# Ledger of designs, part 18: VH-VL binders against Myosin phosphatase Rho-interacting protein (MPRIP)

Target 1, 108 residues: Myosin phosphatase Rho-interacting protein (MPRIP), of Homo sapiens (Human) (q6wcq1r43to150)
Amino acid sequence: KPIYGGWLLLAPDGTDFDNPVHRSRKWQRRFFILYEHGLLRYALDEMPTTLPQGTINMNQCTDVVDGEGRTGQKFSLCILTPEKEHFIRAETKEIVSGWLEMLMVYPR
Short names: E, the ipSAE of ESMFold2; O, the ipSAE of OpenDDE; V2, 0.75 times the mean of E and O plus 0.25 times the DockQ between their complexes.

## First folded at step 10 (VH-VL; framework fv_ofatumumab)

Design m3 (from f1 with heavy chain Y56K, light chain S28Y; at its last look DockQ between E and O 0.94; V2 from the best seeds 0.84)
Fold by OpenDDE, look of step 10:
Structure m3 (fold): chain C 108 residues (1-108), chain A 120 residues (1-120), chain B 107 residues (1-107)
Amino acid sequence: as target 1 above (108 residues)
Amino acid sequence: EVQLVESGGGLVQPGRSLRLSCAASGFTFSSYAMHWVRQAPGKGLEWVSTISGSGKETYYADSVKGRFTISRDNAKKSLYLQMNSLRAEDTALYYCAKDYPYDEGYFDSWGQGTTVTVSS
Amino acid sequence: EIVLTQSPATLSLSPGERATLSCRASQYVWSYLAWYQQKPGQAPRLLIYDASNRATGIPARFSGSGSGTDFTLTISSLEPEDFAVYYCQQYDYWPLTFGQGTRLEIK
């Protein structure tokens, strides 16, 4: 079952924040849902009929860190998985703090 | 039916200010990013500014940054563009545009525009 | 900013002919590319999004292709109402940018 959810912005696939040019890439507003079994999914909107665009297996997450140093964006987080880094950000400090609390329990 | 109606355009002298408005209807206004795009006489399209559905995030073209302010009133389903320190090169037809599908950065609906002329 | 260069500047064709319009990006923009049609005295109309998806109500004769830096809008068989100015627009980077336009005129 879903245990947490809300709107976030996601850095688009292929973004390399070591490339200064990519720091101008438009982040994508997506609706994120965290499930009890550790799956984090995101979709274009919150509608149940909308197919997810991607998923992050939080059970494989190795770290969740502040993303501002890497991305230059406030209220951002970096979710590290063995396969790739995922960069998300919120519109407010309060929102990102809530997500950090929910996600920081997974890193191993 | 989606409707966007711009207003507030007119003739002003350089250095003056003008405030554009866009009245929206036919969709859940607060769910969509809104944009201003302008077109100088006989020229192409130029993106001016974007505001997120919540109004928390705003973006501006370098040509207007520091002079223009985009805002919205979701209760009134209205989009605004406060234009200060106007220049001759700001002369254009200003379109209000709706994002598609929500906040992706391209536009499926446009108003008919309001004309801004900056001249001495 | 991402510069989109459209070619040709003007394309003169007759009804029934195939039109091929090019849009080249100064940097890689994946498939975040839209096409618009604008007729005189009218607001632009969305034709294609995500490089190859037709917007609602757009006739099948319009098609978009390409990814990365090179994109193409194709009109398989021109109708009289298709003669207009066409713009490409990228939405991968801030600022959002348009091409300078291609004017499709009747020969």
Scores: ipSAE 0.896, ipTM 0.959, lowest interface PAE 0.4, mean pLDDT 96
Fold by ESMFold2, look of step 10:
Structure m3 (fold): chain C 108 residues (1-108), chain A 120 residues (1-120), chain B 107 residues (1-107)
Amino acid sequence: as target 1 above (108 residues)
Amino acid sequence: EVQLVESGGGLVQPGRSLRLSCAASGFTFSSYAMHWVRQAPGKGLEWVSTISGSGKETYYADSVKGRFTISRDNAKKSLYLQMNSLRAEDTALYYCAKDYPYDEGYFDSWGQGTTVTVSS
Amino acid sequence: EIVLTQSPATLSLSPGERATLSCRASQYVWSYLAWYQQKPGQAPRLLIYDASNRATGIPARFSGSGSGTDFTLTISSLEPEDFAVYYCQQYDYWPLTFGQGTRLEIK
């Protein structure tokens, strides 16, 4: 059952912010849906039936931290999981703050 | 039936300004990133600028930064390019282009273009 | 910025032949590459997106392949209307960039 959703910008797979060339990579506009059981899904549009581009298992999330230091982008978050880091950003402080509140319940 | 119609081109002297417009119809304009792409006579395509659907994110080619300003009016379904301090190198056919599915960076629909000529 | 180098600059072929157009990126761009066709006096037309997906209404004789740095547009059997200029375009990095074009002309 979906509990939160919205448009965010996602850093493309394989982005390494320690590589300065990657700072100019185009972030991808995706619609994120957070489900009650901890699945965070993102897709090309807001329809829940659209085939997801990817998922993040928030039950395996170790931390959600401010992303500005790593990404150079305001209103960004880093979602840490054992296998990789995911970077998202929002258009406004209010949007990113709402997402942080929803996601912070999951870290171990 | 997606339609994009550019206007506002003309002949101007170096250092002067022009404002291009693009009238959009046949799609939910506010959902899509929009782009300006130009083509100098007999030359290839050059991306100029992009604006997000909300208008909050803008991007420019280095050759136009500080001189050109992209904007949009979602209520009027219109895209604009304010071109200041024009140079001979800005002479081109300017296309308005629509993103797909929303903000991926490739262009599924193009207008016919409006010609800008910068010459003394 | 990402430089896209298309080859050959001009390709001279006859109707019915296979055309193979190359686009090489100066850096890895995954599959974030599109192909466009442009005829004289017309706006460009999207053919291929995400390296290999045909845009709506594009005939099956057009196909795209490749990933990373090396990309190919193939036209399996040329029709008279296919003689045009073809551009590749990457959208992995700002600024968005186009290749310089390949002119496909009738021999």
Scores: ipSAE 0.707, ipTM 0.918, lowest interface PAE 1.1, mean pLDDT 94
ESMFold2 (binder alone), look of step 10: mean pLDDT 94; pTM 0.957

Design m4 (from f1 with heavy chain S54N G55S; at its last look DockQ between E and O 0.92; V2 from the best seeds 0.85)
Fold by ESMFold2, look of step 10:
Structure m4 (fold): chain C 108 residues (1-108), chain A 120 residues (1-120), chain B 107 residues (1-107)
Amino acid sequence: as target 1 above (108 residues)
Amino acid sequence: EVQLVESGGGLVQPGRSLRLSCAASGFTFSSYAMHWVRQAPGKGLEWVSTISGNSYETYYADSVKGRFTISRDNAKKSLYLQMNSLRAEDTALYYCAKDYPYDEGYFDSWGQGTTVTVSS
Amino acid sequence: EIVLTQSPATLSLSPGERATLSCRASQSVWSYLAWYQQKPGQAPRLLIYDASNRATGIPARFSGSGSGTDFTLTISSLEPEDFAVYYCQQYDYWPLTFGQGTRLEIK
């Protein structure tokens, strides 16, 4: 059951923010849906029939932290899981704050 | 049917300004990033600028930064390019292009272009 | 910026032959590469996105392959309408960049 959703910018997989050339990589606009059971899904658009580009299992999330130090971008978050780091950003403080509130319940 | 119609091109002297327009129809304009791409006579394609659907993000080629400004009016379904301090090197056919599915960076629909000639 | 180098510059072939066009990136763009066809006096037309996916309405004789830095557009059996200029374009990095083009001409 979806409990939250919206457009965010996602850093492409394999982005290394310590590599200066990667800081020019185009962030991917994806529609994120958070489901009640802790699945965070993202896709190219908001339509239910669109094949997801990927998922993040928030039940395995170990931390959600401010991303500005790593990404150089305001309104960014790092979602840390055992398998990898995920970097998202919003275009305004209000949007990122709403997402942080929803995601902060998961880290153990 | 997606339609993109550019206008506002012409012959101008170096150092002058020109404003290009692109009228869009056949899709939900505000949902899509929009782009300007130019092609100098006999040359290849060069990306110029991009604006996100809500206008919060804009990007420019280094050759035009500080001189060109991309903008949009979602109520009028129109894309604009304000071109200041024009140089001979800006002479080209300017295309309006639509992103797909929303903001991926490749272009599924193009206008037929409007010609800008900068010469004395 | 990412430089895309297309080869050959000109490819001269007959209808029915196979065309193979190359695009090489100065650094990895993963799969974020598109191909366009442009005929004289016309706007470009999207053929391939994500390196290998055909755009809607593109005939099956067009195929794309590759990842990272090396990409190929193949036209398995040329039709008369396929003689045009072809461009590759990457969208992994700002600025967005195009290759310089390959002109596919009729022998």
Scores: ipSAE 0.739, ipTM 0.917, lowest interface PAE 0.8, mean pLDDT 93
Fold by OpenDDE, look of step 10:
Structure m4 (fold): chain C 108 residues (1-108), chain A 120 residues (1-120), chain B 107 residues (1-107)
Amino acid sequence: as target 1 above (108 residues)
Amino acid sequence: EVQLVESGGGLVQPGRSLRLSCAASGFTFSSYAMHWVRQAPGKGLEWVSTISGNSYETYYADSVKGRFTISRDNAKKSLYLQMNSLRAEDTALYYCAKDYPYDEGYFDSWGQGTTVTVSS
Amino acid sequence: EIVLTQSPATLSLSPGERATLSCRASQSVWSYLAWYQQKPGQAPRLLIYDASNRATGIPARFSGSGSGTDFTLTISSLEPEDFAVYYCQQYDYWPLTFGQGTRLEIK
């Protein structure tokens, strides 16, 4: 069951924000859906028929932190999982605050 | 059928301003990022500017930053490029281009272009 | 910015021949690379996106390959209408950038 969703910008796979060059990489606008069982999925759009492009298992998340210091982008978050870091950002402060509230409960 | 029709080009002197328009039809305009790409006579393609579907984000080539402003009116399905402090090197055919599939940064549809000539 | 260098500058071939066009990026753009065709007096037409996906309506004789820094557009058997200028374009980094183009002319 979906419990939260909306448009966010996602840093492309392989982005290393410790590399200054990667700070110019174009973020990808994706529609995110958070499910009650802890799966965060994203797709090209909000249509149910659109196949997801990726997923983040929030049950394995070890931390959710502000991403501005790492990315240089306002309203960004870093989702830490054992396998990799995921960087997302919102278009407004209100939107990112909502996502932070929904995601911050998962870190263990 | 997707259609993009540019207008507003013309001959202007350096330092003057010009406003380009692009009328869009055949698709849900607000769902797509839109772009301006220009081509100087006998030269290659140069990206100029991008605006997201909801206008929250705009991007500019360094060559036009501070001088050009991209905007859109989704109700009118129109894209604009306000060009100030024009220079001779801004002389080009200016294309309006539609993003594919939504906001990825490449272009599946183009207008016929409108010519801007900056000359004293 | 990412510099895309296309080669050769000009390619002279005959109908029926195989054309191979190269695009090299100054640094990796993963697979975020598109190819366009432009004929005289016309707007560019999207051929390939994501390095290897043909756009809608593009004939099967067009194919794209490569990743990272080295990309190739191949036309397996040239048709008369294929003689044009071809551009590569990366969309992994801001600013978006094009190659300088390869002119495919009839021999």
Scores: ipSAE 0.909, ipTM 0.964, lowest interface PAE 0.4, mean pLDDT 97
ESMFold2 (binder alone), look of step 10: mean pLDDT 95; pTM 0.960

Design m5 (from f1 with heavy chain Y56T; at its last look DockQ between E and O 0.92; V2 from the best seeds 0.83)
Fold by OpenDDE, look of step 10:
Structure m5 (fold): chain C 108 residues (1-108), chain A 120 residues (1-120), chain B 107 residues (1-107)
Amino acid sequence: as target 1 above (108 residues)
Amino acid sequence: EVQLVESGGGLVQPGRSLRLSCAASGFTFSSYAMHWVRQAPGKGLEWVSTISGSGTETYYADSVKGRFTISRDNAKKSLYLQMNSLRAEDTALYYCAKDYPYDEGYFDSWGQGTTVTVSS
Amino acid sequence: EIVLTQSPATLSLSPGERATLSCRASQSVWSYLAWYQQKPGQAPRLLIYDASNRATGIPARFSGSGSGTDFTLTISSLEPEDFAVYYCQQYDYWPLTFGQGTRLEIK
């Protein structure tokens, strides 16, 4: 069951923010859905027929932190998982605050 | 059918201002990022500016930063480019372009352009 | 910025021949590369996106390949209407950038 959703910007796969060049990579606008069982998925749009492009298992998340220091982008978050870091950001402070509240309950 | 119609071009002296407009139809305007791309006479294509569907995010080429401002009115299905402090090198045909599929940074639809000539 | 270098600058061929156009990026843009066709007095037309996907309505004789820094647009058998200028464009980095173009002319 989906419990939260909306448009966010996602740092492209392979982005290394320790590489200054990658700070200019264009973030990708994707539609995110958080499910009750802890799956965070994203797709090109909100249509049910659109196949997801990726997923983040929030049950394995070790931390959710502000991403501005790492990315240089306002309203960004870093989702830390054992596999990799995921960087997302919102267009407004209100939107990112909502997502932070929804995601911050998962870190263990 | 997607239609983009640019207007507002003209001949101006250096240092002057122009405001370009693009009237859009045939698609859900607010769902798509919109772009301005220009082409100097006999030259290649140059990206100028991008604005997100909501209008909250804007991007500019270094050559126009601080001088040009992109904006949109989703209710009127209109895209704008305010051009201040114009220079000779801004002389070009200015295209309004629609993003594909939403906000990816490439363009599936183009207007026919409006000509801007900056000359003393 | 990402510099896209197209080659050759001019390609002279006859109808029915195979055309191969190259686009090289100064650094990797993954597959975020598009190709456009522009005929005189017309706006550009999208041909390929994501390096290898044909846009809607584009004939099968057009194909794109490559990833990272090296990309190719191929026209398997040229039609008279294919003689035009072709541009590549990356959309992985800001600013968005175009190649300088390849002019495909009739021999």
Scores: ipSAE 0.879, ipTM 0.954, lowest interface PAE 0.5, mean pLDDT 96
Fold by ESMFold2, look of step 10:
Structure m5 (fold): chain C 108 residues (1-108), chain A 120 residues (1-120), chain B 107 residues (1-107)
Amino acid sequence: as target 1 above (108 residues)
Amino acid sequence: EVQLVESGGGLVQPGRSLRLSCAASGFTFSSYAMHWVRQAPGKGLEWVSTISGSGTETYYADSVKGRFTISRDNAKKSLYLQMNSLRAEDTALYYCAKDYPYDEGYFDSWGQGTTVTVSS
Amino acid sequence: EIVLTQSPATLSLSPGERATLSCRASQSVWSYLAWYQQKPGQAPRLLIYDASNRATGIPARFSGSGSGTDFTLTISSLEPEDFAVYYCQQYDYWPLTFGQGTRLEIK
C-alpha cells in the first residue's frame, strides 16, 4: 500500500511565515509515507509500530509549489490544500526532487 | 547502554582555541541529532549547538555563532565542538547530549561533561 | 528568543510534601517543553517531555502539565533523592532555551 517514503522536515502546525517570530520555529523531522490512494502520513520514525502524528490528504491538494519564497528555506515545498498549507523541506535537492515527482500528480 | 564521554577541555587563555570531542556508544549514532550544552560554575544550563544526524543541519546560540563549529564523524561515532576566539564567559562544563527520538530538540542522555576554563 | 522564567527560585520543603514548580514562557511554545533534574556533581536527567510525558524510568510521583506559556512540574510526595535543581527547556524555537532553574532544598 505504501508507494514512497522518506525523511523530511515539516514546519510545525500553526506556523505563519508572515510572522517573523515564527520563522525561527524548529522544523520537525518526520518520516513521511505516501500511500497508493493519496494519503500522505508522517510519524516520529520509520518503525511500523509508531503511530502517525498526522496525515495530508493529497486528493484534496490544489497545488504543490516551490517553498523558498514563503519559508526562506532551500529545498522546500508548499503543499496547498483548502483547509491549510503544509510546508516540507529536504536535506538535499535530490530528496526534494524525488518527492516533487511523486506529489505533483495530485493537484487539481 | 547509551554512553557519552566528553574530552578535550582544559585551561586556556582568552583568544585561543580548543576542540572538544564526545565519544558515543550504545545507540545508532548517525540516526540522532546531537547537542552541546554548557553550564558555567554555579549557574544554569545553556544550549550551545545542535547538529543533525546526517551532519547537514547545524544551529548555534547567538553567543557562539562565528566562533564555534559543531561537527560529527558518524564512522567514528564522535561529536566535536571547535571553539575559537575563546572568552572568559565561555568558561563552563560542556556536556554532550543525545536527542530523542531522533531530532525533537530535547535530550534523553547526557555525558558527564568536560571543563573549559578561559583565564589569563 | 524564548525566555523561560521559573518560579520560585528556591523551594524549601520536607520529605513527603508535594512540590509544585512553575515555568513560564515569554511566548507560546505549544507543548514543546521538557523538564530536567540535576543533582550536585551530576549531569542533568530528563524527567518530562512534551509537557506531560514521563521519560523512561522516571517515577510516577513526577508529573508535568500545561501548554502554551504556563507549565508546571509536580512531585506528589517528595523523596530524599528529589532535592535537586530543576530546569525547564523549550524546543519549539531556535535557539533552544532553558529556564534559570528552581532549587528544591530540604527544610
Scores: ipSAE 0.723, ipTM 0.916, lowest interface PAE 0.9, mean pLDDT 93
ESMFold2 (binder alone), look of step 10: mean pLDDT 95; pTM 0.960

Design x1 (from f1 with heavy chain Y102S D103S E104S, light chain W30S D92S W94S; at its last look DockQ between E and O 0.07; V2 from the best seeds 0.00; counts 0 for: pae E 18.1 > 2, placed apart)
Fold by ESMFold2, look of step 10:
Structure x1 (fold): chain C 108 residues (1-108), chain A 120 residues (1-120), chain B 107 residues (1-107)
Amino acid sequence: as target 1 above (108 residues)
Amino acid sequence: EVQLVESGGGLVQPGRSLRLSCAASGFTFSSYAMHWVRQAPGKGLEWVSTISGSGYETYYADSVKGRFTISRDNAKKSLYLQMNSLRAEDTALYYCAKDYPSSSGYFDSWGQGTTVTVSS
Amino acid sequence: EIVLTQSPATLSLSPGERATLSCRASQSVSSYLAWYQQKPGQAPRLLIYDASNRATGIPARFSGSGSGTDFTLTISSLEPEDFAVYYCQQYSYSPLTFGQGTRLEIK
């Protein structure tokens, strides 16, 4: 079922980091859960019964890359899918490194 | 309600260029990834290219990378395929296809296609 | 790139018979597999998505099953309008790929 989880900051949907107005937007604090079949869900708190605010299908992910060049934020990752880019960041290098290791198994 | 109408096909010589258009109606165009899929005469289906709803992300089959450019104009509800350096193997019926529910990778609506023939 | 191999290439059956069409993927695509029907001179139409879900307006005689690498489209009792070419398509990984098609023809 769940195989990984933790708190991350998620960039608002549609953020264009080349647009100065967008770069000032507050990132959303979300609890992320990665499920065994590649579903990455995020919600307002860590309770498994909380309805998710959104999902990312990691089986459709084309790449997971360091996000600092795009976002200007340390400890950030960019998750690339055919639908859109998702940007997440963590509080520490250890947290983001753990997420990168877990998420890098999906892209080809 | 959903309609996808391709246009811009024709007979062209190898090495020339052609631009395909797809006019969309009956749905919120900017919310969906859009795709080009082609079918050579008497052959199966081949995915060509995908563009995200915003237009920011584009993907191409290896056979067309560097020669074809997918684009969209969300204000005009139009999808485009610029095809440069055309080859005989690009001869096909080109379909415009709509993603569902947003960017899943399968196609719930298809146009009737526009024919591209590349021949001397 | 994930190769989808459909079998048989041609299936000759009569109305009222049960059709079983196979699609095998070169690597697991989980359940991210769709089936399309294409009649001569027409665009493909979506039949099944996520391996087993019927698209809107698709008759109950069409069903899909499978996960991973092996997938089946079943038409429980063939109607005259069901004689067409059928394609499977995976959307687990880019590039998106189609099978080569199974032609279902009237015996």
Scores: ipSAE 0.000, ipTM 0.562, lowest interface PAE 18.1, mean pLDDT 87
Fold by OpenDDE, look of step 10:
Structure x1 (fold): chain C 108 residues (1-108), chain A 120 residues (1-120), chain B 107 residues (1-107)
Amino acid sequence: as target 1 above (108 residues)
Amino acid sequence: EVQLVESGGGLVQPGRSLRLSCAASGFTFSSYAMHWVRQAPGKGLEWVSTISGSGYETYYADSVKGRFTISRDNAKKSLYLQMNSLRAEDTALYYCAKDYPSSSGYFDSWGQGTTVTVSS
Amino acid sequence: EIVLTQSPATLSLSPGERATLSCRASQSVSSYLAWYQQKPGQAPRLLIYDASNRATGIPARFSGSGSGTDFTLTISSLEPEDFAVYYCQQYSYSPLTFGQGTRLEIK
């Protein structure tokens, strides 16, 4: 069951924010859905029939931290998983705060 | 119309310092990353430094890292380059350049440059 | 760093002729490649970005192509004002780097 969702910006896959050039890469607008079982998916749009472009298993998340220090982007978060780091950001402080609240319950 | 006007260049001895300025107009200054690019006499172009629109992020070429400091004053629509411990190889025309809106890393507008000459 | 090698070093042509300038990267830069024109005593001017997109105000006779490591700037029919030095520049990797330039001179 979906419990939270909305539009966010996602850093391109493979982005290395230690590389200054990568910090200038365009973020991709994606629709994110968080499910009660801990799956976070994102797709090109909010349509239920749209296949997700990616998923994040929040049950494996080790931390959710502010991303501005890493990305240079305001209202950004870094989702840390054993597999990789995921960088997302919102257009406003209110939106990112909402997501932070929803995601912060998962880190072990 | 985008305008960039550099100033502060001059003749200095090695080891001395200079501060370059760039006055910007014709665009929303704080929305764009800004760059310094230099060109030694009769030579090609060399990227020197970049600063994000907010000024939070700064980047430097290895050749100037630790000696140069890029900064900006968005209220004054001004870009700066503090140049310390100058060397002969820093001799160049220094251009102020405007980034593309997405901080893409290429330069869509350039000033006419200010000349820095480092010589004994 | 990414090394961009431009060729030829000098290209001598006449007005009305087609000019083809090459830029080769030491490794793939995807499509993150720009071209600039610099006339004597002037600042560089952006011609092409993202390998093939013409910048605002740039005449249609200028075109860019390529991806990965091999890029080309083409001027379909040279105008007198096109004789200048041309630089390629990559923004795929830090540091940002330029080619050494191609001088397009009048024959």
Scores: ipSAE 0.027, ipTM 0.689, lowest interface PAE 5.9, mean pLDDT 93
ESMFold2 (binder alone), look of step 10: mean pLDDT 95; pTM 0.960

